# VHH binders against Hydroxyproline O-galactosyltransferase GALT6 (GALT6): the designs that were tried, part 10

Target 1, 215 residues: Hydroxyproline O-galactosyltransferase GALT6 (GALT6), of Arabidopsis thaliana (Mouse-ear cress) (q9lv16r187to401)
Amino acid sequence: NIMELPCGLTLGSHITVVGKPRAAHSEKDPKISMLKEGDEAVKVSQFKLELQGLKAVEGEEPPRILHLNPRLKGDWSGKPVIEQNTCYRMQWGSAQRCEGWRSRDDEETVDGQVKCEKWARDDSITSKEEESSKAASWWLSRLIGRSKKVTVEWPFPFTVDKLFVLTLSAGLEGYHVSVDGKHVTSFPYRTGFTLEDATGLTINGDIDVHSVFAG
Below, E stands for the ipSAE of ESMFold2; O stands for the ipSAE of OpenDDE; V2 stands for 0.75 times the mean of E and O plus 0.25 times the DockQ between their complexes.

## First folded at step 5 (VHH)

Design b2 (from a5 with G105N P107V; framework vhh_surovatamig_d1; at its last look DockQ between E and O 0.51; V2 from the best seeds 0.00; counts 0 for: pae O 5.5 > 2)
Fold by ESMFold2, look of step 5:
Structure b2 (fold): chain B 215 residues (1-215), chain A 122 residues (1-122)
Amino acid sequence: as target 1 above (215 residues)
Amino acid sequence: EVQLVESGGGLVQPGGSLRLSCAASGFTFSSYWMSWVRQAPGKGLEWVATIKQDGSEKDYVDSVKGRFTISRDNAKKSLYLQMNSLRAEDTAVYYCARGRYDSWNEVLFDYRGQGTLVTVSS
């Protein structure tokens, strides 16, 4: 289904999605990964939220002004990622991929926000780093006698069967995505579209959508 | 440096045949679904045909089924479109396109060539 936004968006508009990601399914024809020789399928869990310009030109696919694609499982990198892009006349632009690393300090921001926030990645990497530092941490505490506040690393924002609240907001320089109250990505506006052009909203994939609100 | 170079277009009378070729470079050709898309005068882009990485699956827009055949040669990094029984409605610029992985719409692409013109008239 499509949610129509008759006047599109304006500065300060927001869309709130309450949903729950579904379990990975076997995909014989995975579009976000390549089957290895001998593999018959790959497990995929992903969904997309798209802002579309509803049928602007006769016979053309509506442009996908924003394509927001969390990939919980099945991405070619083997890690959960969030990919964002624009598609016009069947052609994708340059993808913005957020892989759990914060955007570099020398990259441009969007309304003062980084394009990609950090999140905790593969726990085996995190566990290895923490295990290797246990002995060092113990003797450092003994030597310096200090306590340090533990920093909290957020997991990948989406977990199978766990309800989330996603807010997409229109800023001055681009779109801002927050999940459960925490900024996750920002996506700068791309040439050829205005906020008023975003007259359709779709959500598809491995997701159970509970509510969608436009404000 | 992804490059896709089409050739084989030209002027042909209705009922005739043409074979289009696309030379690919700058990426692992055998890892991608490949497509032909076309743009008729004054119209938007239309998907024509798609072929799986190993050539085992092919799909076509209804208007060309039975007349067009997509094929690929991964050793030569080449994509082909055999067009038979051509009609005036097939007049278009034809583009070779590299499929972008999107589990919902395999006809979308991230790179295309400059195109080759096919004109069916006279």
Scores: ipSAE 0.276, ipTM 0.679, lowest interface PAE 3.2, mean pLDDT 82
Fold by OpenDDE, look of step 5:
Structure b2 (fold): chain B 215 residues (1-215), chain A 122 residues (1-122)
Amino acid sequence: as target 1 above (215 residues)
Amino acid sequence: EVQLVESGGGLVQPGGSLRLSCAASGFTFSSYWMSWVRQAPGKGLEWVATIKQDGSEKDYVDSVKGRFTISRDNAKKSLYLQMNSLRAEDTAVYYCARGRYDSWNEVLFDYRGQGTLVTVSS
């Protein structure tokens, strides 16, 4: 499904998507992951949001000015990831992958925002027990008057069967993505594209789209 | 840094054969589908062939079926394209690409090499 953006985007433009990731499905021929030995299928849950331009060459696909691909069940890395890229004439740029680590301080920012924000990774044995223990320790610390800073780790911004609000904003240097009001990732503009070229929006994959607003 | 370096291109007569090679580095080669794409003079990019991570599945564009064979060596991090019965229309720059061409005609490549020129001429 293509939503037309007849005037393209401009600085300050925003697209808001309300959606719900679908349940993971089994894939025997996964595109983004490898089957383990003995496995017949892998569970996959992913969707794609793309800004598209006009076809520059007859017979070619329109450029993907922005490709945003959350992979809830992970990919070859085995971990949830948000991948972003651009594609022109079947040539992809350098993929930006957010894997749950905050961008380093020495990395380039986009309009002063980091390219990737941190979320809780399953590798963090934050056992439910630790959450309960943290809650208990929080109560204990409150009783003892020692304000232990409960560092709340934010989860991966997308959950299967959970409604989310994604906002894509066009800044000076690149795109900014927020989910449920929280910044998640920023992606610099590709050289050669302009915001005005973004005349189409597509959302595909394992997602129920409830609404899309462009402004 | 992800790198793909193609080799093996050259001039060949119609009916001849060439074997292209691609050397991959900077990533876990065995974790990815790999593909060959080509660009003929004055034309756009065209998908040629795709191979699964373990080599158990292969797909080809119709025009090269029966003539071209894609293969890989994960230990050597190498991709190959055996081209037999070459035709003038096969003349193109051939690129090694990380990723696959899916059934919905979606390009799922994220890296491509600099290419190697194949010229088929009498």
Scores: ipSAE 0.025, ipTM 0.370, lowest interface PAE 5.5, mean pLDDT 84
ESMFold2 (binder alone), look of step 5: mean pLDDT 84; pTM 0.858

Design b3 (from a5 with G105N; framework vhh_surovatamig_d1; at its last look DockQ between E and O 0.37; V2 from the best seeds 0.00; counts 0 for: pae E 6.7 > 2)
Fold by OpenDDE, look of step 5:
Structure b3 (fold): chain B 215 residues (1-215), chain A 122 residues (1-122)
Amino acid sequence: as target 1 above (215 residues)
Amino acid sequence: EVQLVESGGGLVQPGGSLRLSCAASGFTFSSYWMSWVRQAPGKGLEWVATIKQDGSEKDYVDSVKGRFTISRDNAKKSLYLQMNSLRAEDTAVYYCARGRYDSWNEPLFDYRGQGTLVTVSS
């Protein structure tokens, strides 16, 4: 499904998507899954949001000014990831992958925002027991007057069958993505593209789209 | 700087064989999926084959299955394409590309070489 953006985007423009990731399904495609011979199909849940431009050449696909692809069940890495990129004439740029680690301090920012925010990774044995223990310790610390900074780790911003609100904003240097009001990732503009060129929006994959607003 | 340099192209008769090589530099070769793509005269870019970082997974376009074999040597930072039983329709410039197709079978290649010409003609 293509939503037309006849005037393109401008500085300060935003697109809000309300959606719900669908249940994971079995996938055997080696491009998507890491399967060895005899292995069971892996379960995948992913969707993509794309800003598209106009076709520059007859017979070619329109440029993907922005490709945003959350993969809830992971990809070849085996971990949830948000991948972003651009594509022009079948030439992708350098993919940006957010894998749950905050961007380093020495990395380039986009309008002062980090490219990737941190979320809780499954490798962190934060056993449900630890969350309960943290809650208990928080209560105990409150009782004892020692404000232990309970570092609440935020989960991956998307959950299967859970409604989310994604906001894509156009800044000076790039795009900013927030989910449920929290910044998740920022992505710089590709050289040679302008915001006004973004005349189409597509959302595809394992997602139930409830609403889309552009402003 | 990322560099991919193809070699091994040439003129071959139908039914013949060629082995293409790609020398990679400027990046951690072993960290990336690698692919071969080709462009026939007057046609668009076509995906040919993809190989996983460790070589444990390979995929091919249907038209070359059973005839072409993609392989890699991470120690040598090299990608290979063994082409057997070549056909006239295999005539193209072959490019080494960093990346693979995405989940929707869209090209996800961020770098490719200058290409090597393969001509299959009697």
Scores: ipSAE 0.023, ipTM 0.371, lowest interface PAE 5.3, mean pLDDT 84
Fold by ESMFold2, look of step 5:
Formats: structure tokens, C-alpha cells, sequence
Structure b3 (fold): chain B 215 residues (1-215), chain A 122 residues (1-122)
């Protein structure tokens, strides 16, 4: 079901999604998996969160002002990614893909934030002791006022069967996505849409949605 | 910077043939599935064909099976679409795309070129 946003969004609006990603399923659709009959299926785990606007033309789907698509498994790169895009008049724009590398310093920011934050992709790299040590290191560095910021590598923000809290906020220059309190990605506004146009919200895919709040 | 440049479009008689080319640059071409998609005038984007990174697997929308052949040359960073037995319904702008569609008919691809117009008429 669609969640209606009667007045759309305004500057400083937040949408909070509490959800839990589901395990990968076997995908047999030859359009997306390239399987021959009887071949092994591709394992896919992904979901999408979309802000939708008003229909532009009768007979067409509403524009997707923001298409936010975390791909936990099944992306063609073989790695977990977060892809974002806009679809207007049934035409997709150029995708923004966050693949775990921080956006370069010479790329434009969105409200002073990078478009893509860094994350670690190897699930064997983070342990309770390592995570505690990393957290203590950055906390101590902040307390003593060192000029060099301590970098802590965080895992891909979504883990199968792990509850997450995703916050989508509307800034001056674009949307900002945080998961569990940490900035993950920002997506600049695209021409042709205002925040008030974002009157619908949908969430679909390999996800159990526990709650959605708009504030 | 990722670039995809299509060429080879034009006006063709029904029953004719045409070969589309796509030159890729700015990424490791051999690491990506590649697709052709098309858009008929006034209509939505339609997936046409997809080819695996190493070229070992190909798939096509039913309406073009047996008539179109997708291929790639990873050394030349090029994608091709051989279109035979063309019909009026094949008239569209054809785009070279990096990636594939998912089962929701949503993009798993992230970039496309400017497109090349194929008109099948007369």
C-alpha cells in the first residue's frame, strides 16, 4: 500500500522507516536473471523506498521522485550497493550508485554531505571487540580534540534479519538518508519536482516493514 | 566519467536489417551486464535484450526472439544489436544500458546513452 503525504514534504521533513530485510530468494525470471530453463537461480535480496508524485499523463505510472534501492544481494556487481534514481514520464535518469566508496572530494556535495559514504563489505571484518575498539578510538579522538578525524569502517547499513531505522530527510539541496543514526547517502533534487510534489510513499521488496512515520 | 554512445540507427524498410553499436568508456566494461532498451514514441521504456559480462548468456524480450542478436566485444568495449526482419513495431529510440532490469521492471541498470533512432517505415 501507498502511504499518503497530503501536503507532500517541506524543508526539514523526516520520514522514518523501521524495517527488517528478508533473506535472499531465488530469482528465475529470465529478464533479470538470464537463466535458461533448469539452470541455477540467482539469489536476490533487495527492497525499494519510493517517493511518488502526481501523474504526468493519463495511462502512465506516477513519477518516482526518489527511487531508493538497497541491494543486499543479487546486484550485477556481486557486491551490496545502494542505488538511487528518478523516473519521470516512464524514463529513468542517471542512477546514483553507492558501492561502498566515499564520494570523491571534487564531487559536488548535497547540503555539505557527500553523496555516498564509505562502508566495509566483508562481514568477517567487524567483530564485537573490533567494533568496540573502533568506537572507543573515535570517541577518545573527539574528546581530546585531535585535528585528524578517526575513521571507523561501518558495515553495509542493511543486514538480513536485523532491524534498522532509516531516516529520509529533506534538506535545502536534496534528500539525506541515515540508517541507525549514521549518514549513508544524499541525493540532490532533480529538475521538475518540488517537495510538495512528493505526495506518496511506497516500500516494496525483500523487507518486513514494521513502521513508517512521517514528521 | 561513464559514457555510452549509440550509433547505427536510421530509416529501414519493413523486413530489413540494421546493426546498432554502442561504444563504452569510463568504466570496466567487462565487469558489467549490458542491455539494449527501447522507447517507442509516446510510450514507456521497454527492455529488449541483455548479455552477461563474458557474453556467455543472452536473453531477449519475446517479440524480438529469433530476429535480434545481442553481442559484445570486451576488448573493444563495444556492445552490438543485430536487428533482422524489422517490423513497424520495432520503431523506437534504442538505448545502450549498463546493467539489467529486475522482476519489478525497475532498473538494475544505472546508465544509458543518448539513444539512436530506428524507424521502420514504408
Amino acid sequence: as target 1 above (215 residues)
Amino acid sequence: EVQLVESGGGLVQPGGSLRLSCAASGFTFSSYWMSWVRQAPGKGLEWVATIKQDGSEKDYVDSVKGRFTISRDNAKKSLYLQMNSLRAEDTAVYYCARGRYDSWNEPLFDYRGQGTLVTVSS
Scores: ipSAE 0.014, ipTM 0.311, lowest interface PAE 6.7, mean pLDDT 78
ESMFold2 (binder alone), look of step 5: mean pLDDT 83; pTM 0.837

Design b4 (from b2 with D59Y; framework vhh_surovatamig_d1; at its last look DockQ between E and O 0.07; V2 from the best seeds 0.00; counts 0 for: pae E 8.7 > 2, placed apart)
Fold by ESMFold2, look of step 5:
Structure b4 (fold): chain B 215 residues (1-215), chain A 122 residues (1-122)
Amino acid sequence: as target 1 above (215 residues)
Amino acid sequence: EVQLVESGGGLVQPGGSLRLSCAASGFTFSSYWMSWVRQAPGKGLEWVATIKQDGSEKYYVDSVKGRFTISRDNAKKSLYLQMNSLRAEDTAVYYCARGRYDSWNEVLFDYRGQGTLVTVSS
């Protein structure tokens, strides 16, 4: 389930993926989390899209120029996240983790885009609040005033069994990922690779891929 | 030849503290993520903590967060695990492991030491 990109990518190239995430499955060796004592498995739903340099040297795995890993369920944080990284000579770089908070204003942008867009976090779980916590909330409300501002939070881009359209584009400073027409993440180019080096595309995991187009 | 030598294990009472050390040789220590893993008697292997090459990122299994601290000294080629507020369920052989992510950007180790035994008992 590799797609070859014989000339790699160029500035302005895009890859469009139409897919549907699969339901979480029970995983005895979750890889992205550790089983707690007494647990036999963790529910996992994740997939990855990778750009690879297929002309690797003998004895080394192909470099993963872009590793894009949406984790719908099973991440060690307990929340859905999107993780991006590069792997060269079997060593990962610093992960870019998008957890639903927008990147800080003082962080570098990629072609004028933030690295991580915000989305609605999974904080809607009904919880029992202690009376001390409710008292603190009342105090904070008094201190910060009573102005109301309505904001619209965008959902996590991937929903089990819901078709999505993901577009990966190559900009001047990095890769840009949009889902259903909305920017979600940007990942700056890392040193040592050119766009032409991205000669392979793989998509694996808890996903049913309906179509892939590279243009 | 890659070598990882753990030390600092022993017998402690619940609530006590230990500091584990791992001396590394035979590879460029500063180029690798390093991890601690443990194996309780009769149980499978459990990942405990991982630290990035430069020490700037640290990850822990939920059961040890707030009690254990992973650290490294690249000049001394050494990895450490400070263990506080120890509990009986922390009893295990602790292994120092050289990290490598697998195809899913998960912690994977390709070498480990012989381990050091930590026993937490009254």
Scores: ipSAE 0.012, ipTM 0.207, lowest interface PAE 8.7, mean pLDDT 77
Fold by OpenDDE, look of step 5:
Order: structure tokens, then C-alpha cells, then sequence
Structure b4 (fold): chain B 215 residues (1-215), chain A 122 residues (1-122)
């Protein structure tokens, strides 16, 4: 599933993907499921979006200018994650992993945006009850005229069998990813790559792609 | 500067054993997954084994499972591959790599050593 981008990307370019993550399937391959010996098969739901360049050397794989990989059921961490990286001549850069924590204040930003936004992590069993209690408290607070700031925690941006709109934008310093209109992650450009080199788009994995728009 | 230097390769008979070592420098070794990869003559790069930072998780390609053991010493900034019951098909240049094998059957590493040759022949 390759979409050609004959002119590559430029500053301000954007790619919009409308898709639906597929249901999780059982995976026993330790490379995918990260299972230990004797472990049962785990359910996996993941997909990848890649910007590809032209082959620099005959016989080599084209560079992956951007690799974006949401893993809905997690990986070795056991938690949902969005991983990003680049690959040139079989050498990957430093992977950026968003695991539900907002980037630290001392961490570098990309065009003023944080590398990772926060989402609700399953560890908060308390959050569903807290959400219902927060909703109740919100209603009560509204009735009592006390505006308690109900901090709504946003979930992981991808849900199985739910349509999403992913927008990848090319900024000055890097890529910006938003899902359903909300910023999720930003990733700096790899040194040596130019936006114009991004002449291909691929989407693979456990995803039903409904539409792709490039502008 | 990140450096990975492999050693321990050589000629061995089928059924023999070798222990490869990798000396790492120029980075916080204990913060990274580490891997062994190999390239046989005329073939592409093949993943062999991966080990977690703390050594609590180890993964192997099926063809070496039960025969090879990956290990690390973070204090010594060293990676090891114990190879037992060697076969002719194990003949390759073995590389130490910083990174891990991913869910897409790809090696996610950003640095690789110069390699050490392992030849298994009668």
C-alpha cells in the first residue's frame, strides 16, 4: 500500500489518514508479542505509517524518513504506545516512545510543541470511577455554583473498531501528529533528510484505511 | 563517540562452541537494548538475539534457540553471545548492535560494530 508523493513534502504539507484499527488478534511470535518462553499468546493490534524516500543505493531499502507506529495493545511494556523513528541503510535512529506521559518541561520541543502528550493510562482503575464521580461532581458543582475544574483525561488516541482522523503535518523543526483534531506527538526531523525526499507513503498493519489525503 | 567492538570469532568445527564478546563505549550501555545480528555470505542481515537493559528479557531467532545464549555485563559495558552446537549455516559475520528487534521483524538499532567472522567448517 504505497501512495506516491511525487513532489515530496514541504513546509506546511499535511497528510490526513482516516482509518479504523482492526480487532486485536492472537500473536505468538516473540518478536511481535515479546512473549517469554511458556507465555500464552497475546492479543496484538498495531499499525505503521511510514514516509519513504528514494533508494540511495541500488539493492538497499529506501530510507524511512518517518516511521510512526501506534501499538494499541502495547508491546514489551504491556501498555499502549506510539513509537516513532527513522531508518537509513538499516540503521535506525533514536526511537521516540510516547507512553501516556506528557513530555517533561526540560525536554526539547518541536516547533514549540511537546514530543508527547498525555493520555489516560489503564493503571488508573480509579479513573473510570473518577470519571463518573467527576461527572457527578461536575453536575453537583454546577448546581452548587462552584466551578470545579473537571480535568478530563483523554484516552489513548486510537481505539479498536473506532474511526480516527490522523493528520501528519510538516513543521519547521519536525513532524506533528494530531488525532481527531488533538495534538498527540511531535517528532524532530532526522539530520540528513529533507522533506522533499519524502516521495512515498505507506500504511500497514492492523488498520482499515478509509481515505488518505495529501496536501 | 559510540563504539562497538566485537571479538571472539574464528574457525570452529560443526558441533563446536564459540563465545563472542562486544565492548561498548561512548554511551550509557545500561540504558539500551542490545542485539546480535549476523550476515552470511551472499545473504542479508539477520537478527540473532536481543537482550533487555537489565537482562531480564532475552529473545532469539528460532534457528539458534536452545543453542545460543545472549548475556550482558552492564558494569563492564559488554555484550556476549555464547554459541553452542554450531552448524555450517551459522557461518557469518556477527555484529554487535545497539537496539532491539521490533514487532515488524526488523532490527531497530542505530549503531553496529565492524563485526567478527565465525566460520563453521569440517
Amino acid sequence: as target 1 above (215 residues)
Amino acid sequence: EVQLVESGGGLVQPGGSLRLSCAASGFTFSSYWMSWVRQAPGKGLEWVATIKQDGSEKYYVDSVKGRFTISRDNAKKSLYLQMNSLRAEDTAVYYCARGRYDSWNEVLFDYRGQGTLVTVSS
Scores: ipSAE 0.028, ipTM 0.396, lowest interface PAE 4.0, mean pLDDT 84
ESMFold2 (binder alone), look of step 5: mean pLDDT 84; pTM 0.866

Design b5 (from g26 with G106N P108V; framework vhh_rezetamig_d1; at its last fold request DockQ between E and O 0.67; V2 from the best seeds 0.00; counts 0 for: pae E 2.3 > 2)
Fold by ESMFold2, look of step 8:
Structure b5 (fold): chain B 215 residues (1-215), chain A 123 residues (1-123)
Amino acid sequence: as target 1 above (215 residues)
Amino acid sequence: QLQLQESGPGLVKPSETLSLTCTVSGGSISSGGYYWGWIRQPPGKGLEWIGHIDYSGSTYYNPSLENRVTISVDTSKNQFSLKLSSVTAADTAVYYCARGRYDSWNEVLFDYRGQGTLVTVSS
């Protein structure tokens, strides 16, 4: 059930996945570091989208040129994250974790895009312009005496049982992931892999895949 | 920076026990959430998982080798070891020690690996 990409990817190629995340399941595997002491299972909802390359050695699995792993529930941080990596010869590269905060201004970009977009709510800071534009709600804040301001933020792109459209695009410097038309993450190409090597696509985990198409 | 270094004899006679030690530097072998393992590559073949030991002391072995493998930890020296008994020429390989991190996918994969050491089984 792998989608074959006979010539791999080229600059400007994209893959579109339409799917729906499934509800969390119980995980009691004692090897998982998130399992709490005692009898309680951890609820997990996650899926992975992987681009596979050409195998170089018979008897080994193909390299994972891209491992894209949204974790809706069950990450050790207690919050939803998106983790991306490569894997070659049983060895992970350095993980890129997007935990809900936009990448810093001084971090390297990928084709001018940040590696991680923001989706976490931030209740700690309210801009002066935002406070001015919230004139319609000022009376409520005054009524209760003291209120923490809330800034509107981009939500986590995946919701259990909600249909999503994910687009994976091949740029000049790396992969770009958009969900429902909005950029979410970018992952720079890593040494040793070319776009032509990405000849397979798999999708696994807590997800119902409705369609996959390449352009 | 985490580093793993294999050490041990490069030549072992048939029927004897292959014994290797991995010295860990730049990190603690006692850190939770990690497991420490051995993989090997026979000449002209792909990588083969041998086994690993986790931070709780639980061991997990490749079923094809299970009766011959022992993996242990010495936390005071920040080392872990491999013993493979009753070796034959089929056990000739480059042996690597490695570290992995548990995740929800239940896959035995590693994020750091040593340089490897060739062990030849020969009379």
Scores: ipSAE 0.515, ipTM 0.797, lowest interface PAE 1.6, mean pLDDT 81
Fold by OpenDDE, fold request of step 14:
Structure b5 (fold): chain B 215 residues (1-215), chain A 123 residues (1-123)
Amino acid sequence: as target 1 above (215 residues)
Amino acid sequence: QLQLQESGPGLVKPSETLSLTCTVSGGSISSGGYYWGWIRQPPGKGLEWIGHIDYSGSTYYNPSLENRVTISVDTSKNQFSLKLSSVTAADTAVYYCARGRYDSWNEVLFDYRGQGTLVTVSS
């Protein structure tokens, strides 16, 4: 399903997606990981949001001005990741991969924002209980005035069967992705692609899309 | 940095077999998780996927070309090859060798590609 963006995007444009990741399913031919010896299938939960341009050549797929791919399960690393890239005439650009580590201080920023924010990597933290305990400890620390820098580690932005609000915004230097009001990643504009070229939006994969807004 | 370079004759006669070789440098074709393929661009037409071979040795071909296409790997030379039999004028194209990775969903996409070589089918 393609949402048409007839005027393309401009500086300050934003797309908001309300969705819910689906449960992981078994894939015999996984496309985000290799099967281990003896494994018949890999559990996969992923979705992609793509900004598409106009077809440059008849018979070819439209360029992907932005490919945003959250992988909740199934990535070769065994961990949740967010990949971003571009694709033109069957060729990927250089992938930007966020693996839960904050971008380094010496790394280039996009409009002053880091390319990747930190999230908790421990699968154990995905338990609702630990999130609640950390939140509680944060509130408690705030109440007790002990400035212990409770580094609240935020979980991976997406959780299976949990509703999320994703906002993609077009900045001066690149795209910014926020989930539930929190910045997650920024992707610099790539040479050869313009905001105005983004005339289509697609969302596919293991996701139930509830709403899409473009403005 | 990975580099791919096509080599082979630029001219092939009708009914003969087109043979191209891709030489890979800066990486091993035996690396897991990748596939090595060929695409072509006929004059005035878009890119067409021909086929690819993956790290396991499995081959996948475009159904329109399947009966005429053979892709093979020579690990000792770090090369892979394309053979296209019974060529016609319709097979005139710029041919590209390319590498892809399986993280490309269900689509055949590539992350590295050669510069391409023109192959003309003419008597």
Scores: ipSAE 0.849, ipTM 0.941, lowest interface PAE 0.5, mean pLDDT 90
Fold by ESMFold2-Fast, scan of step 7:
Structure b5 (fold): chain B 215 residues (1-215), chain A 123 residues (1-123)
Amino acid sequence: as target 1 above (215 residues)
Amino acid sequence: QLQLQESGPGLVKPSETLSLTCTVSGGSISSGGYYWGWIRQPPGKGLEWIGHIDYSGSTYYNPSLENRVTISVDTSKNQFSLKLSSVTAADTAVYYCARGRYDSWNEVLFDYRGQGTLVTVSS
């Protein structure tokens, strides 16, 4: 799949992708499959959305200004992740990663927890709702305290065989990705590329694409 | 800038072991998130991945070559090496050492490659 963006993107532009992730397949290419499972093929489910620019030299591949790669299964970490990166003239930049946790809509269990905002709050919380069971009871509370610092966790937003709506928007400092109306991750603009350089969108991988539209 | 340079004999006899070393400069083999590997291109044919080793020491080999290939790393010398045993004329190729990243969607695209070294298998 390819969508042409002949005038590029502008501040506030958005692209909507409606799709459904496919179940994991047996990946036979060991260059791609980073996890070893003995003699069994590694099970992989991943897809990518890429914003492309114009190529600098004839005959070379166009730059991938934003490479957005959700990995539901098969990442080397063993967790569901969303990786973001830029590829220019056959060279990858520094990857930005969000590690996944079990999706709220997930029928199958996936190991791990999500920390997509790179966000940790120092939050002094007194207690849960007064009607809920006390976590440690009064006698145990004196031994260890765990309320000084809280890391906010986001569940991994994609689930095999479940329809999603992904919105990619162009903000002041970077691209923002929302899934089903919830912010998932952001990708800061990289040097060398402006929004007007993003003249194409491609979608590939373990996904059934239902619709793609801009505006 | 990062540079990779292959070294080793240009001629190996059939049934012997091919040994190549890659010297890395401008970067560290110990850097997390990277893997270091070998690719080859026989005359007139496409690129073939041989294998790689990651920063944690885990090795991954092409199943077609797995029983003959060993990749090792020497972090103190900032080098990594390839040993390919029981060579035949089919192993004649230009051999490249390369750096790749686990975070790449397409593992065919390495970040950096050496200039390559021709190895001929002949008696």
Scores: ipSAE 0.043, ipTM 0.296, lowest interface PAE 5.1, mean pLDDT 75
ESMFold2, look of step 5: ipSAE 0.252; ipTM 0.662
ESMFold2 (binder alone), look of step 5: mean pLDDT 83; pTM 0.840
OpenDDE, look of step 5: ipSAE 0.576; ipTM 0.823
ESMFold2 (binder alone), look of step 8: mean pLDDT 83; pTM 0.834
OpenDDE, look of step 8: ipSAE 0.583; ipTM 0.828
ESMFold2, look of step 10: ipSAE 0.374; ipTM 0.737
ESMFold2 (binder alone), look of step 10: mean pLDDT 82; pTM 0.833
OpenDDE, look of step 10: ipSAE 0.446; ipTM 0.780
ESMFold2, fold request of step 14: ipSAE 0.000, 0.402, 0.218; ipTM 0.186, 0.757, 0.572
ESMFold2 (binder alone), fold request of step 14: mean pLDDT 83, 83, 83; pTM 0.844, 0.845, 0.842
OpenDDE, fold request of step 14: ipSAE 0.786, 0.826; ipTM 0.919, 0.934

